# Miniprotein binders against q53ft3: the designs that were tried, part 43

Target 1, 195 residues: q53ft3
Amino acid sequence: MFGCLVAGRLVQTAAQQVAEDKFVFDLPDYESINHVVVFMLGTIPFPEGMGGSVYFSYPDSNGMPVWQLLGFVTNGKPSAIFKISGLKSGEGSQHPFGAMNIVRTPSVAQIGISVELLDSMAQQTPVGNAAVSSVDSFTQFTQKMLDNFYNFASSFAVSQAQMTPSPSEMFIPANVVLKWYENFQRRLAQNPLFW

## First folded at step 23 (miniprotein)

Design Zb15
Fold by ESMFold2, fold request of step 24:
Structure Zb15 (fold): chain B 195 residues (1-195), chain A 83 residues (1-83)
Amino acid sequence: as target 1 above (195 residues)
Amino acid sequence: SPIQEEFEQMMQRAEYHFEWAERYYDWGDKEYALLYFEFAARVFRKAAELAKKNNDPESYKEAKEYAEEAQKYAEEIQKELEK
């Protein structure tokens, strides 16, 4: 019914169903995660008058789960991006001592989705610092993808003095990649939706 | 009074939803703006029902007016999404 996406990781489409109305995705190495996308797979809509409350759970300094309401998904809003990096401290912001993990114990957080009546969901108040502007999130995601591509392509750059014959290959001057990268960044900064 | 405290909590939750609906609308997320205006309207209407049951016409009027305002915004955004 649901999917969960973290940048740089394989999409999770097989939630662990822990109750008829409750679904969970595990997030190993959660300290490296800043944003998650929760979305409906599209084959099974919510029943009329229902939707999904989306929670983030992480272990606190005592190892006990802390659950925070991130927001909602519904038939009218089937995909949403949530910021979780500010939630890992238990205060919604980074505190002076940081989060501590015990050595050699895996750290696993969870995304939980609870299928509920819309009237019940309306009585819930999400944490405000999980909210993400869709424009800002698109820009941030796109910039990271551009940086990743540029860095990868640049790692293969050679000078003319370093070239070896490779008659079955075509070559692109590195300047072409750089010009495209710079032009795309400029256009993205001017209008994140230009593409 | 416990009932007045419950009313004020409902008003605060509805106001929270209303403010986020406005923010999502300003950000261009019309789907979330619609959702949060609808949630605000639902909670304001429940607060009005509680005020009516408690014979508090001043609180009833306040909650009802906010519910109507939230509903109007939701209806306008719904029309924008249907285009």
Scores: ipSAE 0.721, ipTM 0.900, lowest interface PAE 0.9, mean pLDDT 79
Fold by ESMFold2, fold request of step 24:
Structure Zb15 (fold): chain B 195 residues (1-195), chain A 83 residues (1-83)
Amino acid sequence: as target 1 above (195 residues)
Amino acid sequence: SPIQEEFEQMMQRAEYHFEWAERYYDWGDKEYALLYFEFAARVFRKAAELAKKNNDPESYKEAKEYAEEAQKYAEEIQKELEK
């Protein structure tokens, strides 16, 4: 029903269903994560009058889970991006996940989605510092990343006439792709928001 | 009274949603703006029902007017999204 995406990681589409109306994604190495995207896969919509409350959980210094309400997804807002970097030392909030069999380890955080009535969701107040621009910001980042790759790689393009015999298509030397990859990784590691 | 405290909490929650709806609208996220205006309207309506049950016509009018305002913004944004 749901997917979870973190920049630089494979998308997760196989949530652990811990109750009829509750779904969980594990986030290993959560301290390196600044933003998460939660979205509906589009296969199963929420029932009429319902939506999803989205929570973030991280282990405190004692290994106990701390849950915070990030925000919501609904049929009218099927995807959202949330900032979690500022939440890893925040205070917990009321949440519906405490009685479930959730696998927890000291270095693994979780994203929880609770399917609820819209009237119930409206009574909840998300943490304010999780708010961020929606998928539009993620789309902008993704497009800038692809444009960076295209511009870098295309500046090294050569024709078949300049190379060993090959099809009539243009070629890019293999080391150009490696240079781009190494440069992108370095810049992202130094400043994850350089884009 | 406990009921007046509950009313005030509802009003604050609804105002919080309303303010976030405006912020999301300014950011260009019309889908979230719509969601939060609708949530604000829902909570303002519940606050109005509580005020009516508590025989508090001033609080009823206040909450009802805010609910109607939030609902109007939601309807305008819904119209924008349908275009």
Scores: ipSAE 0.707, ipTM 0.899, lowest interface PAE 1.0, mean pLDDT 78
Fold by OpenDDE base, fold request of step 24:
Structure Zb15 (fold): chain B 195 residues (1-195), chain A 83 residues (1-83)
Amino acid sequence: as target 1 above (195 residues)
Amino acid sequence: SPIQEEFEQMMQRAEYHFEWAERYYDWGDKEYALLYFEFAARVFRKAAELAKKNNDPESYKEAKEYAEEAQKYAEEIQKELEK
């Protein structure tokens, strides 16, 4: 039902379902994460009158979870970007996930999604410093993701003299990838929603 | 009184939603603006009903007016999204 995305990391589409109405994603090495994207996969919509409350949990200095409400996702707003970098020293809030006996590695945080009535969601107050301009955040997020991809791909670059003959394989010149990257960046800078 | 405290908490929450709705709208996130205006309207309406039950006509009028304003903005944004 849900996906979670961190720039430069593989998308997570398999949440741990901890209850009928509760889903959790693990975020390893969370201290390096600035933004998280939570989105609906599009396979199953929320039931009528329902949405999702999105929470962030990190271990404090004692290894105890600190939960904070980031915001919401709904059928009308199926994706959202949250800034979590400023939350790692924040105070905890009420959350519906209870005392999860999850063996927590100190470096692992969690994103929790609770499926709730919209009326119930309206009674909640997200932390203000998690909210970001979607346009600005998307641009930054996309840029980091693209940079990660480019760096990864470039690490495998070889000269023609270094190539081992492989008649069954097709090859793309590195300059083509670079040109694509530059063009994409230009378009993104002009209009983050150019597609 | 506990009822008055609850009313004030609801008003503060609704105002919080309303302010964020405006902010999201300014950022160009109309979908979130819509959601938060709807949330504001819902909570203001609940506050109004609470005031009514508590025989506080002044608080009722205030909450009702804010609810109507929030709902109006939500409807306007919804129309924009449908175009």
Scores: ipSAE 0.696, ipTM 0.900, lowest interface PAE 0.6, mean pLDDT 88
Fold by OpenDDE base, fold request of step 24:
Structure Zb15 (fold): chain B 195 residues (1-195), chain A 83 residues (1-83)
Amino acid sequence: as target 1 above (195 residues)
Amino acid sequence: SPIQEEFEQMMQRAEYHFEWAERYYDWGDKEYALLYFEFAARVFRKAAELAKKNNDPESYKEAKEYAEEAQKYAEEIQKELEK
């Protein structure tokens, strides 16, 4: 039902369902994460009058989870970007995940989504410092993703003289990747929402 | 009064939603602006009903007016999103 995306990381589409109405994504090495995208997969909409409250949880100095409400996703707002870098030392808030036994390691945070009535969601107050301009955040997110991909791909670059024959594999010239990258950046700069 | 305190808390929460709705709208996030205006309207309406139960017509009127304002903004944004 939900997906979670961090720039430079694999998309997560298999949340742990900890209850009928509650889903959790693990975020390893969360200290390096600035932004998280939470989105609906588009397979199952929220029931009428319902949406999702999105929470972030990190382990405190004692290893106890600190939960914060980031914001919401709904059928009308099926994706959202949240800044979590400034939350890693914040105060905890009330959350619906307290009764769940979630095993954590010190380096792993979590994104929790609780499916709730819109009326109930309206009674909640997200942390203000998690909010971002979607346009600006998507631009930054996309740039980080692109940079990560380019760096990854470039790490495999070899000269023709250094190539080991592998007739069973297809190869893409590095210049093609670079040109694609440059063109994509140009398009992104012109219109961050061109896709 | 516990009811009065609850009313004030609801008004504050609704105002919070309203302010964020405006901010999201300014950022160009119309979908979130819509959501938060709808939330503001919902909470203001609930506050109005609470005031009514508490026999406070002045608070009822105030909350109702804010609810209507929030709803109008939500409707306007909805129309923009449909274009």
Scores: ipSAE 0.712, ipTM 0.905, lowest interface PAE 0.6, mean pLDDT 88
Fold by OpenDDE base, fold request of step 24:
Parts: structure tokens; C-alpha cells; sequence
Structure Zb15 (fold): chain B 195 residues (1-195), chain A 83 residues (1-83)
């Protein structure tokens, strides 16, 4: 019922269900991860009056897991972005995952989702340094994506004189791509959530 | 007293939620703002109930007023989301 997304990696839709109400995603090479997105798949909603507490765990110097509450997901907020890059120096918090006998390699962290009553969730305090402005993050991501695409496409640009006839292929003028890019940038600047 | 300490802890937690609700609202994350204002309201109400049981009318009044404020913001955001 949950998914986990790290930029540049395959989306994870198969959480390990460690209990009826607890789900865990493994994050290999977690030290290279800045942000993680946790989202509901839309197949199964939370029961009425319930949501999910989202936790992050990483191995300490002794290999013991340190858990921190990142935030929440609910039917009303089915996805959330968290910054995890600054959490390595954080203090451990109480968590519902107990002593999970997970064979952990030192490079693997975990995202844990605990399905809980909203009243119980209200009694919890997420770490402040995990919070991210979704709008700002999305804008930055979109800008980076657009720049990456434009740079990639531009690297293949050829003049008309350099073209070899290929009837089976379609060609798009570079100015069309540029125009699209400029228009998209303008719209993004006006409203980052225009779609 | 243990009851007073519990009350203060609840008030601090509710205030934390309230502050983050405002932050998320400022960031444009209305759904999270709504959630955190609702959390704040819930915890403030619980604090008020605790104060009432402890025969502390001043603390009760304070917690109740904050609960009402948080609830008001939650309702306003809810209306914005329905538009």
C-alpha cells in the first residue's frame, strides 16, 4: 500500500511487511541519498481515523539502528518528501519497530511506516531537520530535470549539412526544443504546480 | 507535580505542531498545514482536559483558547482545499 522513491533509483512498491501495521523499505547506499519520497499507492487507503508515521533508521558506529521520526502520511496527505542527508548526527527516538532482526549491511538504511491512530500520531514529534518545502523541492527538481534534458538533447544537435538521410527517423528542429524549454520555464516560474 | 509536568509537555508538543503547521502553510503545503493544526488542536484539547482535572482554571483557559485557535486555522485551510 506504500511506495518509496529516491531520485535516480527505481521506485520501490514492495515494502517488507514486518507486522500487520508496519512496513519497511531498504535504502542501500543511504549516505548518498538527500531526499526520499514516501507515498500511498492508492490501492488501499488508511482506515478512518488512521494514518502512517514515517521513520528513518540508519546504523550507528556500532551497527545498531538509530530511528528518527520523519513525519506523516495520511489519506489527506498521501505523499511526503523528507530530507535524510542531515539525520546522521541526530539522536535516536522511540519507534514502534522494536528489535528487528534485520541483517543490515552498514550501507543500508531503512524507511519504516507504522499505521497508527491519528490521535497517537498527534502525540509524536517529528525531527525538524527532515522537513522540506515540497514546492521548493519540486521546483528545484523540475529545473534540474529540464536542464538535464536540454543538455542531453543539445549534445546530439547537428546542422542540416551534417544530417544523413534516414527515412525511418523523425527529426525535430532544435529551436522547437528550445521554445518548449523556455515556455515550460516561464510557466514553472509563474506556478510551480501548473499541472 | 507530575500532572503539571505532563500538562507542560502536552502544551509544548501542541505548540510544536502549531508552529510547523504555520511553516507548512507558508511553504504552500496546505495538506500538511491542515494535519498539523488538527494535531495541535487535539493535543491542546487534551491538555485542557488535564488542567480541568487538576483544578487549574488558568491552564484550562489557556489550553482551550489555543485549541480553538488551532481548530479555526484547520477549518479555514479545509475550506481553502475544498475550493
Amino acid sequence: as target 1 above (195 residues)
Amino acid sequence: SPIQEEFEQMMQRAEYHFEWAERYYDWGDKEYALLYFEFAARVFRKAAELAKKNNDPESYKEAKEYAEEAQKYAEEIQKELEK
Scores: ipSAE 0.703, ipTM 0.902, lowest interface PAE 0.6, mean pLDDT 88
Fold by ESMFold2, fold request of step 24:
Structure Zb15 (fold): chain B 195 residues (1-195), chain A 83 residues (1-83)
Amino acid sequence: as target 1 above (195 residues)
Amino acid sequence: SPIQEEFEQMMQRAEYHFEWAERYYDWGDKEYALLYFEFAARVFRKAAELAKKNNDPESYKEAKEYAEEAQKYAEEIQKELEK
């Protein structure tokens, strides 16, 4: 039903089913993991009116699991990337897994997926909403490139009093570049993929 | 009172979903935007029913209006995904 992927590792497609509606993946060496992808394999959809709550679990100092809600997967959102760095010392949250005795080593964390009613899932709030996308990296790169271009172009600006006539050459007023820059920034902040 | 505290917690939970829905929409993740607007609408509707049961028409109106707004955004995004 589910898959779990960590960059640089083989994809896991054989979850441990610990209850009829509960599935887990082991994450050995979890301290080295920053992000995890959770996705539906496409073979078995959620029943109508249901979805999946996705949890991250790590062992505390006594080896007992601490579970935190990462977010959700549904038929309408079948794949998501979750950031788990920074969660490895946080407080636990309400969860449906109980004190399951499936964690056998202190260096192994788990991803848990609980199949629940959408109404029940809506009553939960993820920890800092760990779900992320690559759009944020694109936005940061694009903003830096835009700033660099504006600063470069501005270094060549001259006033009308400084201009040497060049009838065969085309010129663009500097304020056109500035207006484009301001408009692009505004549109990028509203929708990073507008272009 | 415990009932007003429960109402306020529901409203805060729904507002959290609503705000994240808006962020996901701005980031281009229409699937998560839809999911979180639907979740916000569900929680706002539940808060409205609590206010109605408690004979609090001002809170009922507030929660109902937010639920309708969240549902409107969800329906618009659903149409975008259907093309």
Scores: ipSAE 0.609, ipTM 0.869, lowest interface PAE 1.4, mean pLDDT 79

Design Zb20
Fold by ESMFold2, fold request of step 24:
Structure Zb20 (fold): chain B 195 residues (1-195), chain A 83 residues (1-83)
Amino acid sequence: as target 1 above (195 residues)
Amino acid sequence: SPIQEEFEKMMQRAEYHFEWAERYYDWGDKEYALLYFEFAARVFKQAAELAKKNNDPESYKEAKEYAEEAQKYAEEIQKELEK
């Protein structure tokens, strides 16, 4: 019913169903994750009047799960990007004896999806710092991509006088486009939101 | 009283959804803006029903008016998505 995508990782489409109405994805090495995409696979919609509350859980300094509501997915909003990097900033070493070092449990977090009535979901308040604008992010990504390409390509431009006796035309070596494409693909594969 | 405290928490929650709906709309995320205006309307309506059950006509009127405002914005956005 659900998928979970993290940049640079294989998409997860086989959630662990822990109850009829509850689905979980494991996020190993969650400290390296800045954003997560949660989406409906599209073959089975929510029943009428229902939707999904999306939670993030990470272990605190005692290894206990800390659950935070990221937001929602519904038939009308079937895919959403959530920022989780800011949710990890309170991880300080807090023990009964102050600044003593203690070995923490492994860094495995979870994304949980709870299928609920829309009336129940409306009673919940997501954490505000998980919100991400998909349109603003796409617009910023597109603008940064255009700026990056222009700056890269223009640094290789030569005048017609520098290559042939033709009129004052500017040329770009053909492989500049390939170099830019290869570099951009690598960065995007590492972090689709790298801007 | 516990009922008045519950009403106030509902109103605050609905207002929070309403403000996020406006923020998502400004960001251009019409699908989330619609969802959050609908959530605000739902919670304002629930607050109005609580006030009516508690025989508080002024709180009922206040919550009902906010619910209608949120629903109006949701309907406008729905029309934008259907064009």
Scores: ipSAE 0.710, ipTM 0.882, lowest interface PAE 0.9, mean pLDDT 76
Fold by OpenDDE base, look of step 23:
Formats: C-alpha cells, sequence, structure tokens
Structure Zb20 (fold): chain B 195 residues (1-195), chain A 83 residues (1-83)
C-alpha cells in the first residue's frame, strides 16, 4: 500500500505490516537522512473517510524509540515529503505503535504509517519543523521523481490471478523498483533537470 | 472548567490546522492546504457543538464562524484543484 523514499537510496515498497492498520519502514543510517518521502503505491486506496498518519521514530541515547508525528497522506494527497534532520534530538509524542518488538539498532530509524479515520487525524498535531515547502527545489525534484516512479511501476502491475488470491489488489514486481531506480539515476546523471 | 479547557484545546488545534493550511497554500501545496482547512473546519465544528452543549452561546458563535471560514477556504481550494 505504501512506499518510502530517501534520496540516493532504493525506494522501499515492502513495508512491514505490524498490524492490520499499521505499516513500518526501516531507515538505516538515519543520521545522514534529511528528507523522507512517503507515498501511496496506488494499488490500494484508503477507504472513504480514512487516511494515514505518518510518524518518525528514532532511538534515543538509551535505545528507546522517540516517536513524532510528521504529517499525513490521503487519497487526495497520496505523497508527502518530510524533513527529519531537525527531529533527531526532540522529545517524543504519543503514537499508535505501542511497544512494538522492533529491532532496536542505534543507527536505524523508522517511518510508521497508521491508517486512521480523517476525524481522528484531525485531532492530531504534526511537528511543525517537519514540513517542507513545495517551492523548494528538492521538494519539486522529489515530487517529479515520485510521479515518474509511479507511472513506471504501475505499468508493470500484475493482476491477482498471478499472485495470491486477493481480487481487489494489484501487484508490482519487486524488480520493477530496481529497474526504475537505475534508469532514474542514469537520467539524473545526464541531466539533473530532466523532468 | 474541564469543558472549557477542552473547548480551548480544540480551538487551539483547529487554529493550528488553519494556520498551516494558509502556509501550505502560500507554498503552493494546495492539496495539503485543502486537507488542513478541512481539518480546521471539522475541529471548529466540534468545538462549536461542545460550546452549544455547555450553553455557551458566545463560544458557539466564535467557533461556528471560524468553522465556516475554514470550510469556505476548503471549498475554494477544491474548486481550484478541479480546474
Amino acid sequence: as target 1 above (195 residues)
Amino acid sequence: SPIQEEFEKMMQRAEYHFEWAERYYDWGDKEYALLYFEFAARVFKQAAELAKKNNDPESYKEAKEYAEEAQKYAEEIQKELEK
């Protein structure tokens, strides 16, 4: 349902589903990460009246996770960019992920997505310093990259008949992500403004 | 009172959403602006209902007016996105 992207890294399309309504991505070497993009794969939309709350978690000096609400994704806003570089020393907030049996590696952070009612999302307040301007060149680049990825990947989607039984779902081969990444990197190297 | 405190918290949250909606709009992120105006409107409406239940007509009026304003902006942005 979700993807996670860090600049210079392979896109992640296989979230760990920790609950029916909760998904987690691991971010190794999180201290070098400035921005994260969370996006819907387009295979499964949110149910009507629902969206996703996006959280960031990093281990504190004691190895305990510090969670912060970054923002939201919805069917109307299927991708979002967050700045996490300024969050790596903040205080934690309440989060819906509880005491997950998460491998606590000091260098690994997490992005958590909780599928929630829009009404519940409205009761939450994201951290302000995670927001990024769409006017920012990086934001524009990342958005175009995501659009390019989505268009490319979706063209290789396979029906449920070729996968495990779930008629309402579409599937994208994992190798499509790699091929997209390689092609994108090649184009970027040739012309950073190719979009 | 606990009800007044809850009302104020709701108003503050709605205001936060409203301010961020404006900021996202200024940044050109209309989709997020829309989302946050919708959130603001929702929470302001809830605050208004709370005030109504608490027999506070002044607070009700205030929250209702802000809810209507937020909803108006959301509707305008929605129209812009449909073009």
Scores: ipSAE 0.753, ipTM 0.919, lowest interface PAE 0.6, mean pLDDT 87
Fold by ESMFold2, fold request of step 24:
Structure Zb20 (fold): chain B 195 residues (1-195), chain A 83 residues (1-83)
Amino acid sequence: as target 1 above (195 residues)
Amino acid sequence: SPIQEEFEKMMQRAEYHFEWAERYYDWGDKEYALLYFEFAARVFKQAAELAKKNNDPESYKEAKEYAEEAQKYAEEIQKELEK
């Protein structure tokens, strides 16, 4: 019913179903994760009037789970990106997963999805620091990285009059870097996820 | 009073959703904007029902008007998504 994606990792599509209405993905090495994507596989939609509350859980210093509401997925918003890097020392919230997570190992966090009535979901308030635009934040981040790289690379540019003979080394004209930069920017503006 | 306090908390939750709906809309996330306007409308409607059960016509009118406003925004965004 659900998938979970972390950058640089294989997509998880086999959630642990811990109750009829509750699904969990394990996130080993969770401290290295900054963002997670939660999405519906498209095979089974939510029943009418229902959706999914998405939670992030990590173990505290005592090994006890700390749960935070990241946000929601619904038939109308079937995929969402959540920022979790700032949540790993955050305050816990009410959650529907009970004690079923007590047996987890200390270095594994979890994404929990609870299928609930929309009326119930509307009474819940996600942590604001998890909010991410699925397009705008990636575009802005990527643009800033691109600008930083170009500025860094161009700081080493030299004219032909300044070149030291280096027959064992290869050189690239500076305008090649500029053309790559411009092409990358155009592609990113058209499809922020092409990379 | 306990019932008035509950009403005000519902209105505050709905306003919080409404503000996030506006932020998501400004970010270009129309799907989340729609969801959060619909959530705001739901909670405003729940607050209106509480006011109705408490025979409080001024609070009922206030909550109902905000629910209709949130629902109006949701309907506009729904039409944008269907194009």
Scores: ipSAE 0.689, ipTM 0.878, lowest interface PAE 1.0, mean pLDDT 80
Fold by OpenDDE base, fold request of step 24:
Structure Zb20 (fold): chain B 195 residues (1-195), chain A 83 residues (1-83)
Amino acid sequence: as target 1 above (195 residues)
Amino acid sequence: SPIQEEFEKMMQRAEYHFEWAERYYDWGDKEYALLYFEFAARVFKQAAELAKKNNDPESYKEAKEYAEEAQKYAEEIQKELEK
């Protein structure tokens, strides 16, 4: 029903279902994570009048879980990005996951999703510092990706005089890559969601 | 009174939702803006009903007006998303 994405990691699509209406993802090495994307897989929608409350849990200095409400997902908002890097020192909040005796290594955090009535969700207040501009975050990610690709490709650039004959390989002129990069940046600036 | 305190808590929560709705809208996240305006409207309506039960017409009017405003924004955003 749900997926969880951390940049540079494999997408998680197999949540641990701890109850009929509760799902948990493990996040190993959570201290290195800045942002998490939680999304619906699209296989099963929320029932009418229901959505998901998204929680983050990390072990405190005593190894006890500290839960914080990050935000929500719904049929109308099937994915959300949350910043978790600033939550590592936050105060705990009420959560529906009870005392999960999960033997956790100190490096493992959790994302919990609780399927709830929208009316119940409206009674909750997520932590403000978990909220991010999805558009800005996506734009920044895309820009970093583009820069990374450009730098990577450019690192292989050689002059024609330096080129070793390799008849089995195709070569792309560096100016083509640059033009593509510039055009992509322009389009991204005009509409971050142009694709 | 306990009812007045509950009313104020509801108003504060609804206001929180409303403010975040505006922020998400400004960020271009219309879906979240919609959600939070809907939440704000819901809680303001609940606050209005509580005020009504408590025979506080001024609080009722205030909460109702905010609920209507939140609902209006939600409806406008919903129309934008349907285009």
Scores: ipSAE 0.764, ipTM 0.925, lowest interface PAE 0.6, mean pLDDT 88
Fold by OpenDDE base, fold request of step 24:
Structure Zb20 (fold): chain B 195 residues (1-195), chain A 83 residues (1-83)
Amino acid sequence: as target 1 above (195 residues)
Amino acid sequence: SPIQEEFEKMMQRAEYHFEWAERYYDWGDKEYALLYFEFAARVFKQAAELAKKNNDPESYKEAKEYAEEAQKYAEEIQKELEK
């Protein structure tokens, strides 16, 4: 139902369902994360009158989880970007995930999504410092993602003389990838929402 | 009174939603602006009803006016999204 994305990392599409209406993603090495994207997969919409409250939890100095409400996702707003880098020293808030007796590695945080009535969601107050301009944040996120991809792909680049014959495979010249990258960067700079 | 305290908390929450709705709208996030204006309207309406039950016409009027304003903005944004 939900996905979670951190720039430079694999997308997570398999949340741990901890209850009928509650889903959790693990975020290893969370201290290096600035922003998180939470999105609906599009397979299952929220029931009418319902949405999702999005929470972040990190282990405190004692290894106990500190939860904070980031914001919301709904059928009308199926994806959201949150800044979590400034939350790592914040105060805890009320959350619906209870005392999860999960022995957590100190380096692992969590994103929790609670499926709730919109009326209930309206009674909640997200932390203000998690909110970001979606356009600005998306541009930065996209840039990091593209850089990661380009670096990954380029690491496999070989000259024709270095190639091992593989008649069953198709090859793309590295220059094509570079040109695509440059064009994409240009378009992104002109309009972050060009697609 | 406990009822007055609850009313004030509701008004503060609704105002919080309203302010964030404006901010998201300014950022170009119309979908989130819509959501938060709807939340503001909902909570202001609830506050108005609470005031009404508590026989506080001044608080009722205030909350109702803010609810109507939030609802108006939500409707306007909804129309923009449909174009």
Scores: ipSAE 0.763, ipTM 0.926, lowest interface PAE 0.6, mean pLDDT 88
Fold by ESMFold2, fold request of step 24:
Structure Zb20 (fold): chain B 195 residues (1-195), chain A 83 residues (1-83)
Amino acid sequence: as target 1 above (195 residues)
Amino acid sequence: SPIQEEFEKMMQRAEYHFEWAERYYDWGDKEYALLYFEFAARVFKQAAELAKKNNDPESYKEAKEYAEEAQKYAEEIQKELEK
């Protein structure tokens, strides 16, 4: 139903369902994470009149979970990016996970999704410092990545007449992908907004 | 009074959503802008109903007008998303 993505990590698509209406993803090594993406997989929509409240949980100095409301996902907003880097010492939010006993280790943070009525979600106010302009960034990044990859890959184009025939397979020289990746990483490291 | 305090809290919550809807719209996140305008409209409507039950016509008018404004923005953004 839900996915959770952190840059540089494998996407998580198998949330732990801790109640009929509550889902959790573990975030190991959470102190190194700046942003998280929460999204609907697209297989099962929310029932009419419902959506998901998205929370971030981290252990306080006593090892007790502190939950903060990041924002929402709904059928009309099925994907959102949240900044969590500034939340690791903040105050908690009202949250529906309460005294629920969720299996966790003291050093592991969590993303919680609570399926709720839209009327109930409207009564909640997310922490403002988690907000991120996700649509423009993803759109611009995606377009620039496509343009960059196409231009790079095209510069190495070869015909099958230049290679031994293999009619059941499509070919891309392996070094094209590696060169694109290395160039992209270098440019991003020099200026994260180069795109 | 406690009813006036509850009304003020509802209005503040709805205004918070309305302002975030405007920020998301300025950022180009039309899906979140729509969601937050709809949330603002829901809470403004609830505040209007509380004022109506309390026989407070000035608060009712204020909350109702804000609910209609938020709903109007939501409808405009919905049209943008569909076209």
Scores: ipSAE 0.716, ipTM 0.893, lowest interface PAE 0.9, mean pLDDT 80

